VHH binders against Putative ubiquitin thioesterase otu1 (otu1). Designs and how they scored, part 1

Scores and structures below are computed, not measured.

Target 1, 329 residues: Putative ubiquitin thioesterase otu1 (otu1), of Schizosaccharomyces pombe (o13974)
Amino acid sequence: MSSLRLRLKYENQSAVETVEANATVGSFLDLVAAKFSLPRNSIALKFGFPPQDIPLVNSDVPLSTLVSSGQQILVLKNAATSFSTNEPAKPPIPNAATKPTFPPQTEISNPPAVSHQSKNTSQDPPYVSTPIGDIALRVMPDDNSCLFRALSKPLGFSPYELREIVANQVLSNPDIYSTAILGKPSIEYASWIRKETSWGGYIELSILSSHFGVEICSVDVKTGRVDSYNPQPATGQRTYIVYSGIHYDLAALAAVLWDTDVDVVLFDASDVTITPYVQQLASLLKNMHYYTDTASFSIRCTICGTGLVGEKDATAHALATGHTQFGEY
Unless a header shows other numbers, all headers, positions and changes below count from the first letter of the chain; antibody chains aren't numbered by Kabat.
F, E and O are the ipSAE of ESMFold2-Fast, ESMFold2 and OpenDDE, as the mean of both directions, binder to target and target to binder. V2 is 0.75 times the mean of E and O plus 0.25 times the DockQ between their complexes.
Where letters were taken out, [cut] stands.
Atom coordinates printed by the task and the answers are left out, and those that the model quotes come from them; centres of patches stay.

## First folded at step 1 (VHH)

Design a01 (framework vhh_7pa5_2)
Fold by ESMFold2-Fast, scan of step 1:
Structure a01 (fold): chain B 329 residues (1-329), chain A 123 residues (1-123)
Amino acid sequence: as target 1 above (329 residues)
Amino acid sequence: QVQLVESGGGMVQPGGSLRLSCAASGFTFSDYAMSWVRRAPGKGPEWVSTISGSGGSTSYADSVKGRFTISRDNAKNTLYLQMNSLKPEDTALYYCAKDRLYSGSTYYPFDYWGQGTQVTVSS
């Protein structure tokens, strides 16, 4: 068939749409977003029986390889959905400790090591020399505010103000940030996240990315994987944070390694050269063992009680259910 | 086409008052939370206040709590910021921003639909 006739169902709305058989998943998402006035990054699509997810990570895949004419497509609005090939990996973790809480020694949270290409002092941050300059790790204090501290400079707000922005977005949009998503009523979640002892994670990265229109790229030290929080529409700016299993730091283009005031921390999102350099920094940090292995930690979803193993299971569960609150198993 | 037009700024002396307005069009105003964000000369953006779509919930930066009041008139598609007891440190360009969770849209201070409205608090 040269065209696909699909029934779209979103909440109490339904529509029949005809798309060309060569239409891509990306173009179909644009159509669904326009039809139901939904943001592209909030859309999940299911088809068939039992319902199966339509993979959204490769927007160039022809839709006809996944669905057949006459099928019903269930349109769902998900909290904190990303179209990155590297889906967000870290759901919010309660400030109640998981093991290990921080890298084995504070030395690992603030390594004195310099790159193989530097002969300078032990006080220099870890960095990699690139054709565009030095990409350096700007280490955040090893406290529960590290995500907000890492984003403070790129977003232009204090950690306290960023927590207030998150709390306000939660309170202002209870249909999106329901008790089922948050694990507690929105008023209680807002009070909780405003505390400096509360950990930021997947929800907070998604909210702040959307609120500021800035793409946030989280680069995992252990794997080198890049998780993009990609707003639509976007300002065209991107920042990089470095994730070491339980801690977040900031990656900066440093004009002077010991002077943070002259750092460049916001980049043009269309510039494809930066991400590989940040991944080189992550590789350097991995060789320094600057990470906590979260693959095997035991956690429990506080909403549905499901036992999960490691960050990957937690992320998959959050994407499948919208549940983003986890505790010790 | 979404449009936000800020107005009501001006020059006032310390202790004075101003009321900012933001006229919104091109979207269902009552469905969206609205924020005020300011940018002082030589400084980065600072979030000031947010109000829910219904107007039932408000939040404020600590620097303006007790002095500023955010409100909205959904029948007129207008957002307001009542600023009392103004201080020289309140001098900034003030922007109206529409919040849109999971639509990928909200404004960092350099990406606004309007030019903002200038507030200067000086002797």
Scores: ipSAE 0.000, ipTM 0.102, lowest interface PAE 19.9, mean pLDDT 73

Design a02 (framework vhh_7pa5_2; at its last look DockQ between E and O 0.01; V2 from the best seeds 0.00; counts 0 for: pae E 19.7 > 2, placed apart)
Fold by OpenDDE, look of step 2:
Structure a02 (fold): chain B 329 residues (1-329), chain A 124 residues (1-124)
Amino acid sequence: as target 1 above (329 residues)
Amino acid sequence: QVQLVESGGGMVQPGGSLRLSCAASGFTFSSYWMSWVRRAPGKGPEWVSTINSGGGSTSYADSVKGRFTISRDNAKNTLYLQMNSLKPEDTALYYCARGLTYRIGSEYDSFDYWGQGTQVTVSS
């Protein structure tokens, strides 16, 4: 019988598991729970890049229909929602099958894109007006610390302190943050991430979101995709950052566009209304061409002269060599 | 379907040499960074080496630096690991791994696919 060999990644831990080809999502979840000593109901599974959720609602689904052998599965710990099994009483199934005649889909004429040419005077940040207020882009400096800067206000720590938190987390959990996971020894990674010139990314977002018990939602300008880190935050709070391909910014509910001090940057993670608003901001930014297509650009490492193509090569090169200085070809 | 198939493992004496191969299929091999990762019994996975898509950039774990050489033949869709001066501590299952698409600034290497592994045993 064909088996699935899967690489599991939990935080900084990596494991290889082989499951039967007919293994269900449920059985796999049990395996993961046992492997990492996690409560079953606290586990989320993701695969691919960007990470996609493995639906856990239907535990009887064969895992092989969702993932392939050799694939990496990202294991995320969700705060155990104590499902108090309040057995809600079986309300009586009222029978009445009346087939509601779906009235004809009136062609909702796409309301004309009111080009609110908001005369954004040259000084206002990009923003979208929503029923709850203005969602504004708080632009971070174009330096290697943009991620940490963007998260500084939401998390209540300086960029330096955030780097230290990441470094300490990596050092304190060498088994979780293995060389295989980090691309370098933990001690080296810790030293690297402490540098102000080192870029934060997926690892940092994962560590910080988990550490603070806050969900971090990264909204991609180009695609509108939302990448969620720590989707079941212990604090019940969520923050939004905007990713433009090479840069991170903060999305805030702005009471006053020119006054960042009164920004709301933490939201209720259960409030599903906010994400679409931030995506509207992302769409605005996209239309403004506020993104970099990193898929095909040609660059060279200025340290070793290696030619690189796209974001992938650049990032991998930096990881492999420690070379983070790139120039245009 | 993405496939990575390692070969070339075996048993060697300390100081010996082996050459591992990884045959890749089901994707555009030349577009991906590739890596070797190993796992010794009772230990977690250890990154060994990485090579960029074009083969012009390589990196190694300190434990293997100067002894191992990663290379690739994109025309053959094959990744290689030349292992020289092998030590007992090099005993492990060696995996070929494909790198993910990266975000700018992440400088984080992860693998989305990996092979079944090939066993390397260094024993006197």
Scores: ipSAE 0.000, ipTM 0.242, lowest interface PAE 12.9, mean pLDDT 80
Fold by ESMFold2-Fast, scan of step 1:
Structure a02 (fold): chain B 329 residues (1-329), chain A 124 residues (1-124)
Amino acid sequence: as target 1 above (329 residues)
Amino acid sequence: QVQLVESGGGMVQPGGSLRLSCAASGFTFSSYWMSWVRRAPGKGPEWVSTINSGGGSTSYADSVKGRFTISRDNAKNTLYLQMNSLKPEDTALYYCARGLTYRIGSEYDSFDYWGQGTQVTVSS
């Protein structure tokens, strides 16, 4: 059956939830209450444009009749009531609004800006300005899950969930994902990729782009080359990740450089104007030396101590041993 | 808390002018790209115009290009839309939107608009 994938936003928190096709408004409200630890009767839900309330009065209504998969649901800590339809027409009392009632200047100190910020420009990500917004680099934590972290927002799943999807696709399609393709038997590969210490690469990009019906474009910082996974996506959507030799980050169209909540990370796959802007970002990053020269980089496996040179050796070692934790030589 | 309050709508005859305002609070207005979006009766939302954080870059829908001017006053946390040579087809509820119009029509991300809108009616 079809499922609904919805992005929930409550204050500064965002979560993606998959809801079964037959879920009701009531069951969804229970899920939201549990997810954000909110009392059920204090929740108001809004969706769409212009923003509209999700009617909570009939909890047996199928959610699928009100919202579509992929929509954002705004969660508010407010109880809605429909017992009165605009009949009390009295406007708010304006008499206090025209005169200075209460001077708010209690302190001359600057607003609580980011206190750990020594210079504003040091907090801004690398970006290029375009006519439609700023294409910004959204840096992922420096760990072995960076590919899954970069794809988490565009695909709407946690890194752990993405690893499970990859493992399940490998196990379900052993004719496609053979030992020759994976470098090890599918059962061993599935177990390996489920571990948070396991690096993701081209196999995962191929699987996830196909599974989600999304084109994934990987832009190489060193070369500027664009690798497309699933170039005719079923959803008609594309996302961009930035590859810097051993690390993956996300390219986003930003309305503001410091707030990732307002990023656009999915683009129309037929839009030919975006890719050149992401390549401009890659050129900027190359000039900043934001890449690892993988052909000559010396690393050591922290599990078995094996010395390795470059990403190819590291990838081969990881596929052969399941070891994905590397340090400087 | 994010608040967007639109004003300046009303009734006007074809060929007339109106200036819409949007008072923003609860966020660092000067850092955000801002947009105007409208919804005519019986139609879906239509993007009208976008302005970058500094006010130096603007874009417009083909239907309003040359007639409408978007601007902002970051010192006052206010977004403006100057509408000239108004046509009956411009009749709509006009919304102030925080962010980028690319979200409109996205299958995976929908954009929530925080303003309540201001009605513009162009009639003879």
Scores: ipSAE 0.259, ipTM 0.679, lowest interface PAE 3.7, mean pLDDT 78
Fold by ESMFold2, look of step 2:
Structure a02 (fold): chain B 329 residues (1-329), chain A 124 residues (1-124)
Amino acid sequence: as target 1 above (329 residues)
Amino acid sequence: QVQLVESGGGMVQPGGSLRLSCAASGFTFSSYWMSWVRRAPGKGPEWVSTINSGGGSTSYADSVKGRFTISRDNAKNTLYLQMNSLKPEDTALYYCARGLTYRIGSEYDSFDYWGQGTQVTVSS
């Protein structure tokens, strides 16, 4: 049997529940009551946009006739529930009386970004709410294949297959992919890019975008800069990846934040509105410090891998850690 | 409203153990790499340990390898540090910190939010 994946929202709590498609309104109400420790008869449920009541009087009706998988269910406590007095946020319990050298624990916030993010929602990726829906970051495993993993869904091939396509294009066009362009002979480059330990970069983006006729836009988290590969795509389609300086992830229009199977990852290349929305996501990620500035490192600790700027930084690191072995970054 | 709250510090004898916790709120905890950083009296900050978003990859400073274990519970939005075989040199204020990207071996880590810390004192 099919299942319904639903996000439950009660006040400041969120939970994702999967129920059988044949679950009744009554059985779901029991689950909600248990989940949030609420009296069953005090619960009201709403769904959709704009929010609609789930009729509770017909408790033997299948829930699937009223809601769809992926929807948020708003849980409300009916009875004499009133909104609590809006007290000022209290600081966290202090640990000591001394002045901190780090920023104090506080509830001061910069103005929210343009995003509509859920607080305390389990498993939510970074996302921004836009007029067309949620543009979410689909985080790739932190391995050397992240470029190929990010492109796997929009291009329709596994990371292995994408590496093979790149290698074959390099081998088939040795006059274009010369040692001067690749930094090594084309035969060696093709063998190198086939290895799972080899990172892809702009050469791979150029090859893949041209091969598939899809524009690939890489949006840099730190600067918001958009690098467009194949801006006149033969297919008229565009996909977006997000570059953090060392890592690639996929940007997707997420119909359901927790279900990547229903993501939209290809966009009409003529749609002028999508790129600014992905740049909003990049701005959110920048505020989260979702990037690495590798240009400042010149050495690294070979014991713990920490990036360091120079000899004074290495000396301070050695004093703090006892590590005395350093190499080129 | 990102908030990180450390707890579980205290006084222990050399060779003792403590378990630190960090309660996270105001962000999608399971999407972030998390770290522990410590600051001993009169010294600068020192990175201790990092765990990736799923909990499958961990890294440690050499000074704590084999004695400390970082873990996380994404369902409870909580980061942990199990500290065994504690030494006087481990005396410090311990902070949890949020990072966006991380490589195994502590290369390329960065922090945008951290807590107020929890004191660990190892004294005979």
Scores: ipSAE 0.000, ipTM 0.103, lowest interface PAE 19.7, mean pLDDT 74
ESMFold2 (binder alone), look of step 2: mean pLDDT 83; pTM 0.839

Design a03 (framework vhh_7pa5_2)
Fold by ESMFold2-Fast, scan of step 1:
Structure a03 (fold): chain B 329 residues (1-329), chain A 125 residues (1-125)
Amino acid sequence: as target 1 above (329 residues)
Amino acid sequence: QVQLVESGGGMVQPGGSLRLSCAASGFTFRNYAMSWVRRAPGKGPEWVSTISTSGGTTSYADSVKGRFTISRDNAKNTLYLQMNSLKPEDTALYYCAKEGYDYSPLGTWYSMDVWGQGTQVTVSS
């Protein structure tokens, strides 16, 4: 390979970058500094599992001698010294788990109806009280349309209509949504995403946020990480969805906890106070175990291609083979 | 056209055994890790087990360790799950799934590579 494709992670941000095989550690640091708007001299880089420091002292060293294509690079700012040297190794965690596809849901029974009682707090959705009011979790049906269901109210379209908008954007812009971007030909992708059984993810969040000119913030329950799609929205509006590893729900400012009709689900994108409140909701949900455990997360050894599940399997593989470089699959 | 067809489900009493099969076609089976995933009524999907391309490495959910064994026959393009000491909690539709491992420039995205209705396993006395 004449190029290295690397996944960069800094706090709540992720990016995939392609660098020339002859890129030096110094040129890579310049790229990372520009990408995350960080001072070059404040950056520390780690790779592999368990995470190991990339030596930054020799800026002329080819990056390809230190890392392999497909690796995840952890970006740290000032306070590399605040990290515990005894911290347990943990594999890279994507904002969406890579999972096998799920079969059609035609035989799934509807969940039991929730009884609403004005004085029974056990009937209330999960919520956190904040200075601006109650931020509540609006639970979507547990099906392959949950992403489109969560976005239905904020964007003003049915899940079916949102799928059609994605398909039409893919078909109308083949130069932007190429086979390389989609992972399959655009006509095949469009047909696939139109199906009720097709799970939505990063491509759909990117398309819908751009098409509607709305910022979509996905808040990960397990990590508290916030992934922003379209951070400078044309409408000046933002919505929050809550990601629990396999499922998407909607975060709402609830005037009445049991009445979704009076929810506020679109916020001013310039308001810096809302995101921490949604992260407090995510923390509450984490304590309630409302997420897919990272023990079920799938990774691959980048040296031998072996599929592995969770930290325990990665550690056992490393001990058995000496391979310590892992990526997502 | 990727196709995965599950079979071997049925009704058994607690403590019983079943062997599930998954016939794969439309892709080079030996090049992909394979998994079993189950879905109980009213619950989300639960990962059960994964097997490497060669069959040399296997992984299991804590709920099934010591009771289930995943295996594959690359010459027959078939994945298996041997289920022993079955419990009522194992009642679910069982699906086999092919891994995805190519990344788009946009990052990771969901794998949608399983087909069919699954195979029903019911454990009751």
Scores: ipSAE 0.000, ipTM 0.111, lowest interface PAE 17.5, mean pLDDT 73

Design a04 (framework vhh_7pa5_2; at its last look DockQ between E and O 0.09; V2 from the best seeds 0.00; counts 0 for: pae O 13.5 > 2, placed apart)
Fold by ESMFold2-Fast, scan of step 1:
Structure a04 (fold): chain B 329 residues (1-329), chain A 125 residues (1-125)
Amino acid sequence: as target 1 above (329 residues)
Amino acid sequence: QVQLVESGGGMVQPGGSLRLSCAASGFTFSTYDMSWVRRAPGKGPEWVSTISSGGSYTSYADSVKGRFTISRDNAKNTLYLQMNSLKPEDTALYYCARAHSPYGSLRYTGDFDYWGQGTQVTVSS
């Protein structure tokens, strides 16, 4: 009755924490500092949509007066500010005996993991080698939730939770997300996007990039075009998704091609080197015909189950039946 | 800066014809699907037609199919809508819209990220 469940997001790390409703901003800041191993005085916190600062100057204020259960708290690292000390800066050491310390385990290289079958190179994702490592395609399941699945790891929420965030933002801002923008009334759109069979697109990318303060770059396999959502992100962070006509996947900097746990999926938005590498990945995928031409794609009407081929068949079906909800076949 | 500028609207009698143009600038026009969307007084926006980035496929609303033809000239960064056999119910402000994805025609208005100012078409005797 007296608890707040909050998602904390710091860079590429996320954590779900439950705090008592009467917890103070100060005690919450202590929790955040401990959770992410950050100096307390270097932390800034943001919440809500559009993202708003949590005032940290009133550390005895109850957190529940500022935030609601279920909200995401965005954790940012600012330059640490400390009051001046009486101690002077440590002088350089002229000459001192430094005990030679060997770095841990520099003598023997352990054999690589045996999880990868040498016969089955098809388990390796498509990738491009770069000076900073391999940029790999992380394939999402073909289940109509692919946009939300691709964004799950970068944003730190399940696909279900991301759909709820979109629905809530649509309902909370009907002047911004009007019938003219959504193609249907906001209440109907919110209900529709909550369904696992509803495809995410421009509206969802716009909402989620703004809500999380992250730039989302969508790279189109067929054309190589890069679409940026929230190009000046409050977090200074960017993620890349790969669009193949009907489907979204995630681009990741992979330390190990077959182990997603070590992926980097959030990048510095000021880093100009990454986007060309993701475009090289898209070019590789285009050569593999990893895209759907909308003139010939196979889809299914979710209302009557009719199989359809291409945009013209889908449009003809919609005009004949009034059915405008389609899914992957 | 993305800009879409429509022209070619006017007043015409039922059965007449008009050709609308949309001049695009500030982006690589040839990589985007483009659409025409209209809004009649007192009604919400209605999707009219979509054309793919390369012009290889087109789609139309039932109300205009067989009467309207969408086309594009990627060398001139221009989108067109040829409107024949115009009816009073075609009276609307017509907008050029940049489709974010090829799903623009399936979602109608939800996948457009930029709109022009519109050009008025009035069909009346």
Scores: ipSAE 0.012, ipTM 0.426, lowest interface PAE 8.8, mean pLDDT 76
Fold by ESMFold2, look of step 2:
Structure a04 (fold): chain B 329 residues (1-329), chain A 125 residues (1-125)
Amino acid sequence: as target 1 above (329 residues)
Amino acid sequence: QVQLVESGGGMVQPGGSLRLSCAASGFTFSTYDMSWVRRAPGKGPEWVSTISSGGSYTSYADSVKGRFTISRDNAKNTLYLQMNSLKPEDTALYYCARAHSPYGSLRYTGDFDYWGQGTQVTVSS
């Protein structure tokens, strides 16, 4: 019973599939076409790192001669009757686009049922064990795009694209997004939020929630409070972000702690059991002092939004970032 | 169609320097985060560095911090990697990669949708 365990990725969708080692390229194409509801003749497949084309012309070839268990298969939709093929070279170059390193292979295995509800090693993210599995924190890069990065996976767009969506909604609805709400005219706000140095907040969460029809729950680390951004209309999906006072991260149900590709990041909005689990994660993070107390801030950087206590903090901020424009917090 | 073409690789002595370039075409370069990833002989892929779409934020693997500098010129649709104080451990095929959805850590294959063909860097005594 030898088998290939493969991670299929199509746009925002990811799936783990186990196929028989003797499965052919043709039978695999049929599986992929059915899985993602794609016309078979529109599919291109790539594997490995960097992605290399799986030759589709020889459909009777065993898939195992081309890929290894644990590899990611990138599924692309091409023009009808077209194949993405490397030029004349029939096989990939030797060991080029080798299988991913060991973590992907381990990530498709059935992991042991071991609970980790305290501080973990530097390789593992913070997480809590729950009856439905591990709820883990997916830490975003420490930059001014962290809100948009946290929402990129559940919403399926880059931080740049999410900023553009926000800007367009603000410009299209200037009566709703008035100077009183935005703190500046809508046209200036739109230009401002498009810049990668601009910090997103509750206005952006509200707009993105409504645009995608996804409820966004922001769980505050210090207090455990949940701020819910409810869409109109709603798709019935919900995602959770974790707010530390100056930073946003993503909460995920992690089937494999070290493999974000198999995370569940969208939940049924009618399932009331998930929120308490994310609050347990927030409680763990609070005990780790993973938050900033914003109540003591008297000023803020108007370029990046960082809260500051006084002139000494403003001077240190200016030295570290080059930002010298400050206002009331 | 999306194309990423790396250049600037070569052979250098330890302690030497190289500057890699990646010419981008077929997409709006300035709207994407970009990364360098390398693959050493007999090893799997290793993330090297990432730069944000506007160029304001950069990050580096611990193994290259202080020696490598990522940059971009959005007017020329070009990504760069300046590599100083090169070591034999830096010998690898270097790829530039475009970030795409679903957006993740920018360090794994699932975080990128297009790659170049790579440029070889060899550091030997």
Scores: ipSAE 0.012, ipTM 0.507, lowest interface PAE 7.5, mean pLDDT 77
Fold by OpenDDE, look of step 2:
Formats: structure tokens, C-alpha cells, sequence
Structure a04 (fold): chain B 329 residues (1-329), chain A 125 residues (1-125)
């Protein structure tokens, strides 16, 4: 049964959830409520453009009849009509402040970068041939760090370092990045964006593009729209990322399709010829219904041989077993 | 309840001008970035412009840069889009959209949590 992979967006938070094809609106609502710690009755869900409500009246309706895999679902908190049911104030049981001894944060050693040794799995990445060469999609892992991963090579920093740059920028410029702008205090935002589970978005794109003096062009697969961040880059350089609605990938001029090391990922921002080529790639991807379902990458633990699907399973496995070595099936 | 109501659309000749308005209610308007987004028939949504909550920052799509001006009056809870030198390509339904959080670089449709019903702009000879 085909699962639905959906991107959830609540305020400044984003998550990717996979639900069963037979999942109901009700079960999905419960999932959303749990995910964002929201009262179920206070949640509104919207999708599409312009945003339309997902009807919540009939909770037994299959979600797949309303939304498609790869769609973004906007989660809104409705002001609870406080029906003040005056239930009598049960007396405050004295909260014995048991100081939760935060177990020492064992430095969960960053799972070794699964060096995608591009084992020769026979299928060339999606690409379009152009007069200047092949524009290829470099697929990022389907994790919450896809934006930072995509920008890692173009900007010359690790995903972690990029998160730190964003965090530091927010902290250093409280006048620019006010609570009103961030939706939370700068200190909280900085802490939030440092988490590997926190999605990068337009704020991160804006900050990173400005910080590095590079134009970042995000090409939307579904629409072909190009969103440009820092359109007058100080460096005169531009990079292209591809947005599928649920994550970001990198578009590169590939000298060799199977060798990412020789990719050109920075372009002259004044060169107007590149954008249409990347849009052609986006169009190809659209036609392929290529929603980087990286969730389908079957990986196995090389230690115990357990079959896993996607990064989430790998992470869960690592947490459960301590096994951090994974290989492709 | 959050409401956004666009107005000022219509039919104009190429080279003409229009001024769109968006009346906002049901929230503290001055604390949100606001944007214009348009959709032409058979095309995907296109971000047009964003203005910061305080009005200090503005951004524009390249397609409208130099021709369109976004502004706001926080005292009147109103967003504006002055459109000059209109082209047939500008024909679209124009939406007012509220950002999830005010930030000057809002460009993605997913960055907005409320939309108006739109106002039709038609540029034709």
C-alpha cells in the first residue's frame, strides 16, 4: 500500500511524516497533534494554493483522497474557543521539583557521514543535457538537514557549521532578528536551529546567502518557480538548489554524472543561461514524479544486517542498538 | 478570525497602472510580514513581493522589480501594491498573504499561513 509522505509546517517548525495510504484524516490529526503538542480541537490543516482547509468534520475519510504524497500541510492553531467548563479547581498537588538529572548528553557521535560511496548503482542521477554540459540533481538524504546538506558544497561548510553560522547570526543581530521576526526569542531560535531535526527554510536561506555573499536560487519542481535569495551577491556567484516540496537537493553542472567531486556548483550570477537549464531539470523531475522519496532507500546495518528504510530507521536503529554503520542494499 | 481582503484589481491596458489594497483584520497586523503572491491561469504560484512588519524591508521578484512597489499602513491595517508599467504577463489573481513569522525574505507559499481570496488583474489591449 503506497504511503503518503507529507511535509508538515507549524509556525517555524517543519517535519516530514509518512503515513499509511489508508490513514484517515482523524489519525493524521492525532499525529499532528502529538507531533506539535497541540490540542486536537485547536488544529486546522490547510493544503494547496491558495491554501484550502482539509475538512476535519469527517475523521474517517482517507487522507489520500484529499492530499497527495509530497504535499505540504500547513498546521494552524485555532484560538480555542475557551468553552470555560468551570470544572472546580482541584487543589494544586505540590509539584515536588524532582530535579530531572539530565543524564550526561553522551555526545552522540555524529553517525559517520554515510559516505554515499556512489556505489555504481546503475541509475544515473536525474539530469538534463545542455549546451554547457549536464545539469544533474544531487539528491540529499531525506532528513531535516537537507537544506544544509545541499548548501554544504557550494558554501564550503559542513551542515553543522552552517547551522552554527545561522545561530550566531541570529544571536549577534537581535535588532534585525527580533522575537517578532523569528517567532521566538533569538536565544531559543539559535538553540532550535542547531538541532539536526530542525528544518532550514527561508530564514536560513536568507542568512546564509547574505553571510556568504552568494545568491541562492531555489527552483521549485512543481511550479518551476525560482526563488532568489540575495539577488545581488557580493561575490557575483550563484548556486542552485531544487525544492521538491518536502526537501532540498542540489543542482550541479556535472562533468561526470557519477563523480560529484568534479561538479560545478557555483555559477556566475550574471549568467542568465543557467537558470533555464535548472528549470529544465525541474521540469524533468516533475514529469518523473520524482519526489525524492529518499525514504525508499533501503539500507542495512552492516553490523547486524538489519534492513532499514531511510535515515529515520537508521537513526532509530542506531539509538536502539548502538550500531552506526550502514550500507546500501 | 484572521481575514485578508484584497481589492483594487481590474482590467487595464499595457503600460497602465493599478493599486491593490489588502485589508487585514483579526490579528496584530504590525507584527507580521506581508506578501503579495499571484497566480496566472495554468501557471504555478509566483511570489511577487514581501514587506517586513515595520515596513523597513521590501523585496521583489525580478519580474516585477522596478515596476511594483509594496507598502503598508499599519495604522490602517492595510497592505498595498502599486503596480506600474503593467504587462500582459502580469495578468493573474493577486493574493495577499500573511507570513507565519515576520521575515524580510519570505518567498515560498509554504511560508504563509493566511491568504485572501484574491483580486483579479487583467492586462490586455
Amino acid sequence: as target 1 above (329 residues)
Amino acid sequence: QVQLVESGGGMVQPGGSLRLSCAASGFTFSTYDMSWVRRAPGKGPEWVSTISSGGSYTSYADSVKGRFTISRDNAKNTLYLQMNSLKPEDTALYYCARAHSPYGSLRYTGDFDYWGQGTQVTVSS
Scores: ipSAE 0.000, ipTM 0.247, lowest interface PAE 13.5, mean pLDDT 81
ESMFold2 (binder alone), look of step 2: mean pLDDT 82; pTM 0.828

